Miniprotein binders against Primase homolog protein. Designs and how they scored, part 1

All scores and structures are predictions.

Target 1, 337 residues: Primase homolog protein, of Arabidopsis thaliana (Mouse-ear cress) (f4i6e6)
Amino acid sequence: MSENVPDHQSTNGFSSSDFFVPEEEAGKKVVLSKLVTLMRKLSEQGIDAQNCPPGVRSCLICPKCEVGDSGEKSLTLYIYPDGSSAKWTCRRKCGLKGVLQVDGKLVSKDPIGKVERKITVESIKLEPLCDEIQDFFAARAISGKTLERNRVMQKRIDDEIVIAFTYWQRGELVSCKYRSLTKKFVQERNTRKILYGLDDIEETSEIIIVEGEPDKLAMEEAGFFNCVSVPDGAPETVSSKEIPSESKDTAFKYIWNCNDYLKKASRIVIATDGDGPGQALAEELARRLGKERCWLVKWPKKSEDEHFKDANEVLMSKGPHLLKEAILNAEPYPLKS
Positions, changes and structure headers below are counted from each chain's first letter, unless a header gives other numbers.
F, E and O are the ipSAE of ESMFold2-Fast, ESMFold2 and OpenDDE, as the mean of both directions, binder to target and target to binder. V2 is 0.75 times the mean of E and O plus 0.25 times the DockQ between their complexes.
[cut] marks letters that were taken out.
Atom coordinates printed by the task and the answers are left out, and those that the model quotes come from them; centres of patches stay.

## First folded at step 11 (miniprotein; from a23 with Y38W)

Design a24
Fold by ESMFold2, last read:
Structure a24 (fold): chain B 337 residues (1-337), chain A 96 residues (1-96)
Amino acid sequence: as target 1 above (337 residues)
Amino acid sequence: SPELKQEIDELKKKVRKLLKEAYRLWDKARELGDPELWQEAWRLMKKILKLKQEVKELEQLAENGDTEELKEAIEELEQKVEELKSEAEELEEKLS
């Protein structure tokens, strides 16, 4: 971890004064060269990976899908941290899927992807929230006390300040998900996938599961602290297959990782988004958790033709008391759905 | 132009101070557990955040805008600051 500190103003890149390269830095140069090659080959496949960090899943516009004007980012891309390969899968039904090798052969997939990093607030350079981000949340009806209780922080990435949702287990930081104010997401690489707010359900017989971190924060404004959110996006549709084994259930690995907390609950209130993907997420969660102990939240009407999508939207429009009523009115999860 | 920029900077300070007070009042409303007081404190917060945005937009206009229009806009925003300060005082009395 020794490094040369230049005697000039720090910059985002290396300067010409860096004539020494430690052994670790030499290894990073080899990986960087491989990443450049992968990005070129991905571009040849029609996949623009310019803003896709290695070691995390990135969401892109699928080059094959007939996508409407919404610009849905249905293609997932993963670039292996060693720079040897990349893989992608479209969530829509076009079937686009592939793996690309930097040198035409697989160097190794397992060693880097199996090592969980141990991180701290300091090691990943998290900062206390600035006024701008606190005001952003206040406009969404989320108080400073809720932000502090959940240790919501920030990070500076490429001259942009992003929100940092910190994931804790037994008082230790285990992962972090970043959100820009323009709704771009990045997760800390090589960290364990767990539920957001996990320690809040450790000693409760009833838990609430929402889809996004802002919804977990919104639930606290309605007085519900026994709430967690999922770390990954919702599936578009429910799988027709049986539930995979733990080692193969990668999309829902956070359920398996958090089983010690989830198995204790006698009642699980599922309050995912009200759209099609949110309903699919609810079904996938319920069939893994046991539908007999699950309840489903139905969000109230927004207009004659439309329902509220999520907890934060209800909070912002109807206030904490009506959000609370929506949760208290949850109905037993349909056993035949 | 320099005097107008100084007035805008003073407005920014007043809005920040008022916003800090609104955060404190909202925290008190949360502790009481009263949904009507919670909503009142949050509505005050939203009004102050809107005022903050209006001051930011005024600052952007100060480099290229009409001096008389800017002066009238500054006075309008200062009146809003005093109105919201009074609203905050009323809310604090309710939270006692």
Scores: ipSAE 0.573, ipTM 0.844, lowest interface PAE 1.4, mean pLDDT 82
Fold by ESMFold2, look of step 12:
Structure a24 (fold): chain B 337 residues (1-337), chain A 96 residues (1-96)
Amino acid sequence: as target 1 above (337 residues)
Amino acid sequence: SPELKQEIDELKKKVRKLLKEAYRLWDKARELGDPELWQEAWRLMKKILKLKQEVKELEQLAENGDTEELKEAIEELEQKVEELKSEAEELEEKLS
């Protein structure tokens, strides 16, 4: 009801005098349903709109530019009152902008699927480790204390429990890599690529880089806590070309993302796998990081004709003291003119 | 049979208890920093984990297995439990 006196007070809908028509209530319910759907889809794209009223320009922390320290709310979000769509624009150099329609089609000049998601332990449903996963690690000579320190967790996917290797930067969860007990690997989509264990190297001038998360955990059993592993894996061969620009160096984006940590190191010990791909990874890392500050680990002999492949294998076969010796015996990385 | 399934459940409990003891002993060996004791404790842990897997395989066979065959398998695994329990007691003495 509307004349000159507002009749909307104290009543959901448009009348406080008791008159109600189903069509008008259904229309409001449809708009509310669209708004709920739109907010859910915005959240799936990394934009938390829980406290953003429709019809009002809201300022948020940009999901692409987010730095925990700055707190600048550079992203402008507008949610149309009919619940049909939302639009956003970031004022910073990242240039993030887009439009999302409630019908599920993202209409964006910069597809939001490339925007880094913000995740938490709760939002991706991580669980504390069960006995079965702890036993799995014990079989690899990795103690529960090491698992706890590295916040190794688990996740239920369908009817399977998988290991969750959690990636942290300055105390915040950034990404997660899952490993099934049958060696299937999956990374959380659209999350920032950083080194595993990154917070362990912020205050050190010497760092150790290994290939896989189990090797990082194995290094801790040998007393080396200043160790990180790469998030992806080893290339098949070394590229013959010059190092790509940052925007084109997609396979090694984590090096660029972690430059503030890596540039401070005076000594970098490269302890990747001993096979061909591991050696290619070592070369790609060393040429990006500066070979003059790199050392290379050569894994000890397993037999006359065979060498241990990685740190975890050495740990399981020879124990933590011999793994430590292998690291301490690292040699200067060969220079290529 | 329900009797054999109960025996398998009791065997699983015994193995879990032994495994908890092995974790404790391994932690002590890690704290001492003795490489031989670390290796001995971890080898014991691996033997118990193998026993755990053997019990799991036995449980899977209990649905369609011959009752006499299952009973013999249970007795064999219970003997292994007692042998590993003795090994754990010897290790604990070395860690003291």
Scores: ipSAE 0.659, ipTM 0.881, lowest interface PAE 1.2, mean pLDDT 83
Fold by OpenDDE base, fold request of step 14:
Structure a24 (fold): chain B 337 residues (1-337), chain A 96 residues (1-96)
Amino acid sequence: as target 1 above (337 residues)
Amino acid sequence: SPELKQEIDELKKKVRKLLKEAYRLWDKARELGDPELWQEAWRLMKKILKLKQEVKELEQLAENGDTEELKEAIEELEQKVEELKSEAEELEEKLS
């Protein structure tokens, strides 16, 4: 009498726990999006708020006082924690005062004169590179020759030495971007925003666009002299809106300011960072430049599951030959959105 | 000790000379455009830049550190200087 043991099929009902993204995370994303929009709109007023935490009074150099020489942080900025608004006031005789709403019109009592300031190497007190800054770039596989050709300089600010990326147009100094050794960036105030390395593309039919100034320098180590970088970092996400008119496309004003150079290009290689912001920047560039002219670089694998992030990481890890190969293997930019 | 400070100052001079050589070799490897020679010159450069940092850390240790621990650390960095000189000479022969 063989006892048939009944197979208990235990139906493990995997309850689909709906990943309720907590309403708190949705609320945080809305606040972050408002803060990003405020930071952009503050930058359009010549107020660099990138290192200004919400809910705290930050002290900044005043864009109207133009007192580069004293380092005096006379502008008080306050960003509301909800990202709804920002307020600024200068404590100096210029009296600069404004309010910016994220969803509203700028209520500036003082027109911050959007006059592009003329600068020289001497007027902004740029210095030749010290050995510490040369070694900092050598640790990134960027040579003194590449630094010199690209007019990478230094500046002393508050007893610190900062890297100065100089922005030239037709042999004139137009702007400068400062980088601390702690990776804080500051743009020279009330200057024209252009691409870094703009003069290198004046007579070129093919151009490479990268995200960072170090990636532009890394392209030169790979033998590419037709490379430019964007002055402002990547957006977190692609805009769901149509491309704004030139007068409203303030985040990409550097593209419009360089249109006479960019219109001559028959081929545009986009070599932005491999991360989500770099992909968003690639799409925003391709939409403005014409996707039919664009090519997209795919960074080589670092491991089975990881790719290199940027041009400088490829250079440091694999050398100039593999970086050159990655650029030569660029694919046509996807035309379908 | 005044003596240990002088030894650190001599070590800094040796490292500065070695770093200048590493820059020269790396520039020569870049001009030749050989991938293997570039990687070797780049590896040497990274080791010497690390040694420059270790000597700066030793200077900070010399302000408050034990005298015997400081001597041992100087001797280790001097050995590393001689190893990296030999690696630089071997690379110079390959670049010639």
Scores: ipSAE 0.795, ipTM 0.921, lowest interface PAE 0.6, mean pLDDT 87
Fold by ESMFold2, fold request of step 14:
Structure a24 (fold): chain B 337 residues (1-337), chain A 96 residues (1-96)
Amino acid sequence: as target 1 above (337 residues)
Amino acid sequence: SPELKQEIDELKKKVRKLLKEAYRLWDKARELGDPELWQEAWRLMKKILKLKQEVKELEQLAENGDTEELKEAIEELEQKVEELKSEAEELEEKLS
């Protein structure tokens, strides 16, 4: 990472040295604080932005690509001049791209960024489920009563009906994640990230953490209501870095946001997907939550060479009794990896 | 063909009624807490949902013509409806 010297692309005739114009003292201090925070968070993502000025596209060696014999600078990084966010894209096939926001946790304790939106079922125009969506879930072995209990709803977007997984905390709607029937996902912007089903683990000593909302719903069909799912996708790999502080741990912000619920648990059963990313998610969760109180579910075999991927697949193939047994047979999480 | 469209519409009605009964049976199996009845009810639900999709595909195909093959397909799906209706009746007896 120390040898990753950026190559700059000009924009509108500006040079990189011209991007730091004088500002009002108060605004200048706020922007500089945000930029410091962004550079730190970029470093946590494996992107060394030390020599990357804001407002200019910088080309860097991609941290995820295997570096060939050419040393190609395939990663494009852009840091917004107001310090609010940065984005990057690798032009090679590694697929690395993303956006990083400074979030409400700035360098100072008093956030000056965006205020999280307050939403209601009415304000974001959620609708009761239509028959087509209920049939979609029935095909996944998820009953209408489970959908009702979890307040699964729908929304119309440009003549398309999408599933709306509603996120609640103490009876109030906090956020919503939309899923098209073609597996495209969008979350309500500028809302607080929490676990799905959070109210179901209030006042419980044992909780189950699954990866996706359908898996949380599948757990209920097996009789487990003390279950939550994560709001984001699984990481591709486990980070080699130390666990970040709360202000820096943006990828797992939902763990910090829900700490009051999670700290009460004496036993945490991790039942993430059985693939590589699901195993990486399990490790990231366990190391934050305390491996000594974590158990790991190993999904049963689908065939000699395959294992079931997740709770919903087990439910659909083998019914609620096998899913229940898989959870009850969770093994202590390995203390060393 | 208006006659073919009417036959497909009647088939859709039969499938809708059967599906409504399947949901009711599945809910009853869930209430009883019997894992084997739950599985049987869900398997029946899956078969009916597949039938619903087949009828939808047939309806789309019928918009492009009125063939003897379409009339034979309607009869095949009608037979599937009756077979699944019999399965539903047997399941309801088990749930009693």
Scores: ipSAE 0.580, ipTM 0.855, lowest interface PAE 1.5, mean pLDDT 82

Design a24
Fold by OpenDDE base, look of step 12:
Structure a24 (fold): chain B 337 residues (1-337), chain A 96 residues (1-96)
Amino acid sequence: as target 1 above (337 residues)
Amino acid sequence: SPELKQEIDELKKKVRKLLKEAYRLWDKARELGDPELWQEAWRLMKKILKLKQEVKELEQLAENGDTEELKEAIEELEQKVEELKSEAEELEEKLS
């Protein structure tokens, strides 16, 4: 009696369920990345879109109409659901209209002039100077009194403390320039470009223009309160081109923004760096300001073959009296280039 | 050692006190507007700022350095503190 043991065929049911390719999640991440980029670019146009959902028409304050009356939400913004683009139109007389693509093509017939962001000491989280930053300036012969008068502050960025050069106009904070201990400079984004120390020259007939913020501070140690510095460093070379119109002179926009101050000056002393870039800056300033009003500082000799580079180097090496003498001995700016 | 760490912390306190005095003297010299007194106060300030840096470097060396080399370096910086105090007193007499 041969017992036929039945072969139990174990049906290994391969459950085919696990190949759900997450194409939808990849698509959502791409749209989110586009939206973040689009929101940033809208903000650069002075359009606060943070609370504006995609695919909905939002009403916002018009950045061009703010020059007048009540905070009426006259700007209609629409962000496309795919994050590819946004369009806006003001319903008021300003007629502001634009299209922004996420790829960077601004199709605006009216360029919204980059709306200058308003800032305060509190809004940008500026702090009083610590002893380490005071000592950093003391090592450059710049006193705590000069730092305080010029409202030199600090900012914590991550784990780093950076120097904050605050730019004021009529007692309002309009910009800030940050300097790391490693000499990296960063300017506060989408802020008005003006001269450093602009309020010090509002009522002065004589103005001194230096290159750096430290040189402006060094000039104050020498007893000159009528000194300003340029927000952007020196150009590498003098432009062979004619002076651009105001609307095209983007590199020197800070001169145009300060024209109401600078036009009152009868005498302008240019005290830029003694190097090639500083000489190029001197020429570019003198051409814009009128060479007939300009005077040029020659930095004193450091050695037989070397001159001091800037006002701060003169101060550190020879003291405030020799810096004062160098400024008083400025020569008429050469009329022929 | 815990003892050497305490000596460095005391040295740091002495240097901080001396630096505050150097600031006061330099501000006074600047207010007087005398070129020679300004240069003297500025020379003193630079020496004390250098000493503050040397003490910071010593504090970093104390984590991994030889104990005897560290004691000698503390003693040298303490002598330099006393020399710079005497220079500060002489400058205060000239500014008075």
Scores: ipSAE 0.740, ipTM 0.900, lowest interface PAE 0.6, mean pLDDT 87
Fold by OpenDDE base, last read:
Structure a24 (fold): chain B 337 residues (1-337), chain A 96 residues (1-96)
Amino acid sequence: as target 1 above (337 residues)
Amino acid sequence: SPELKQEIDELKKKVRKLLKEAYRLWDKARELGDPELWQEAWRLMKKILKLKQEVKELEQLAENGDTEELKEAIEELEQKVEELKSEAEELEEKLS
């Protein structure tokens, strides 16, 4: 009677190795978040630092000198590598000098007054569209007539031709957004942020809001003139926070700057991109504009599993009639109970 | 070859003329508001824009390419120009 001693298989408890994210990676994420915050705060001072690497002295156009045509990069900016602070000094007679702390107050002896620059077509050297840019839009089913009506222009920058989306308010040029053929966007610095096509909605009770300038142009091809686009694109995610006060809502300053137009609308059709960022933008717009006034466009199916991304994709693939139908079939914006 | 460069320059002129016609036909189709005519004009426009790009690629090939391959490619693009002219004429008849 051989007693088979049961082998107690010791269950080696796999201790969940706490993935110690190395302190270095946590440190890098903290530095990156500080840098992003610092870049935003510099932009709020009229210092575009997007192309300014940390730890390097960058030369920028001085926002106080406003020396347009000379291209003179008289402002020296230095961003600390840790993202803790930035400092700037103009080498010209304006003497503009400041220090920004990421976690602190702006310590500037000279507050860069948030003076919105006045610009003209001539002062920013805008040109009429060449055939190559007309063909670039024709390849997107956007006509020369739509380009002309919307004052789409070009600019030469560093021997490249870029598309210039001109932003007007009451017949005055207030801003410009440049698009390279490589899809890089640059906005005209220290200009008023407004909606693209703002003058088209001055007298309208119904407004369509799209994400991109090409989508605004695509809406016109579908016969909608009451369409505007947002200057800054979509946020990655919806904010869990309450809507900031006007003075704190820097990301949506363009809504506040256009409030006199937007408050008159009885109906607002939101036709942002069908992706996660576009849905986040739709929610952030609807929260600010009043969800009860908002309608949401659902882009038609492209395939069984795919929807069209935006108005311009619908136009290119299915024509202006189906784009028009998609806008007319907008649903009431979902009221989260 | 100087001759091949001249043939490419002539082809570019033919394509530019055809592209102007495609714009005219597409604007006419847009004004009529017919979905089928719009789609036909839009298909033609896309073919001609593609042909314009193929001619630009041919210009780049002409700097370093074989002379025989370049001649064959010019002949193919010239044939496409005549085919797309016929399609443009047929579309003009439908838009009339």
Scores: ipSAE 0.781, ipTM 0.916, lowest interface PAE 0.6, mean pLDDT 87
Fold by OpenDDE base, last read:
Structure a24 (fold): chain B 337 residues (1-337), chain A 96 residues (1-96)
Amino acid sequence: as target 1 above (337 residues)
Amino acid sequence: SPELKQEIDELKKKVRKLLKEAYRLWDKARELGDPELWQEAWRLMKKILKLKQEVKELEQLAENGDTEELKEAIEELEQKVEELKSEAEELEEKLS
């Protein structure tokens, strides 16, 4: 009776661990895509969430309470770990509250319109001009009287003195643009973008638009008080696209914000820089303002082969009379591009 | 030298006085609105602003420079101050 010992077939147990890895990775990719979309949509609401981890209550500066340098992080933001939604609440009296769903309608009870920060001369610590900054403008043929009338001020930032171009609307300080002596420009954060010198054009039927704040000051030295400058620099190229709607025209938001002034003008003289960016700016302004109302300044010859770049260069080289002549000789803006 | 520093400080006072005069003359020329007087006042202003910069550069040279080179540079800038005073007096006569 030979006992056949049964061969124990070793069942190689395939560990069930390897099959779960692909679904977890797919799930992580979906959550990441939702988080990226959520971060974008929060940014569209003026909430910078880039440094806000999901599943944690982050404290941020409230975009509605961003009235002054208090630095108080009064906005509580919570991003759900699944990226499905975010919720925010301000702990201050503004009561700002919202809920954003990734896949849903924005149930913002309060549209966080980018709340324009209110500023004052005192709140941004502006100072009267020192002699060094007065001499800097005198070297550009711009007088102390023109600087004072246009409320050109200075600010100390660390160990540096910067020029402060103050932007006013109806006697209220709306924004400020800082210029270093090294030609670095910084706009005051979360302020309304308007034209520089906006109050000078409130009651005028004729407006001059220049590129730089120094060119606006140069126009005043030539006897033109109806001049404004653009807050943002010239675009490198003209957009081949149609003029965006107001809500999409973020680069030219200053034109929309000044529309109540600009609509009163029967004549608009464009006196931007003579270079490629200045020509691109001229076209983008003329398209928005109506080319039929626009005139274009041609800067006079500097030499046989060169033209002056801007109003301030004309003033410095040839004086206020030739600058005045160049503005008076503005040609109708070309209707065909 | 303490003496050279005093000479530079006196030169800076002369240049500050001259620059104040250049501002006054340029404002007067601007108010009159004469193109030729404006150009003359503006030429004077540019020369005096340049002189103010040359004196600032001289202050930097005084920290590390040769004493004889520094004396010669002070004397040259003092001569320019007297020339620009004479140009300012001539312009004041034309603006009167």
Scores: ipSAE 0.799, ipTM 0.922, lowest interface PAE 0.6, mean pLDDT 87
Fold by OpenDDE base, last read:
Structure a24 (fold): chain B 337 residues (1-337), chain A 96 residues (1-96)
Amino acid sequence: as target 1 above (337 residues)
Amino acid sequence: SPELKQEIDELKKKVRKLLKEAYRLWDKARELGDPELWQEAWRLMKKILKLKQEVKELEQLAENGDTEELKEAIEELEQKVEELKSEAEELEEKLS
């Protein structure tokens, strides 16, 4: 009676490990893309997170406390490992607290006002003006002396030389506005918005406000050193709304940032462009500065049917004396009855 | 031609010298504050800046242009340089 020993069929267990590898790699790529987006959005909030690993509490200098002299890493940042969100809290009295979601909901109780980065001439790679840029301004009746006093510089961006209008406050470089030869303007990112020529009005009772940086330079050629220009272009139309509170007046933040200078002025001459946008800017400035302090420049006639557009056009066409006369003949700003 | 390139390079030197003089005269007129002298210096400056541009355009033409057209254009710009030198000398006398 032969006992048949049953053959144990060895079930080749296919290891299910190989099928999970593609989903895990796809998942890692999605998390990486979220993290890159989150890092960019943190940087837009003035939080440098480049050296902050996800899932760990990093200590950073608080962008709101950096306005004070303490190099203390008081900001705690936490980036979620999935890249979905980040949260920060300052441990100091500034109380800076925020949450950023990758999907775009900024739940900041305290909006980190875009952290104004410090810049220097060297840090932004500004150069002295070449002869071609000096000739460009000379063709506008603006002298090398005026360019030098106003610290007009250039920057090389790739193979292009751009004009650099440097914005100073109390002898520190605060911002820069670049002008290409094609008249494209770019402002230096995450810098304070102020008036161009702000230091020239620090101790003045009378100020002139123009639209463009070239018009500020043209005013100097006419013998006016108490002139500033606006960093942003003119609005298309006058707002039908009441003047926003400082926190809501984002378009005119440069006025608020310069309020300590502008409040000292007893007389404000508005010399914006003669066009519809320039007139809209004049009204928006006058409403914020107090119309009772404001005077409005009327540009002289160019022809029977045309007026000069701006201060630089008057200078180029009629010289500094007629520009001076136009400024001296400014009328009281129309009070809407 | 190597000769025409040398003539253009000499013309560029004449124009650069004349432009430097125009800057000096315009600065002097600005310092004096006379409206008529300022306008005269400014007119001269604009003419010389235009001449500088015409010489730059002539350099571009020299890469692909006819040799005769290029000679005529050099002669015209040389004449214009001498006219603008005389205008600069007259302005210097008025500013003195």
Scores: ipSAE 0.779, ipTM 0.916, lowest interface PAE 0.6, mean pLDDT 87

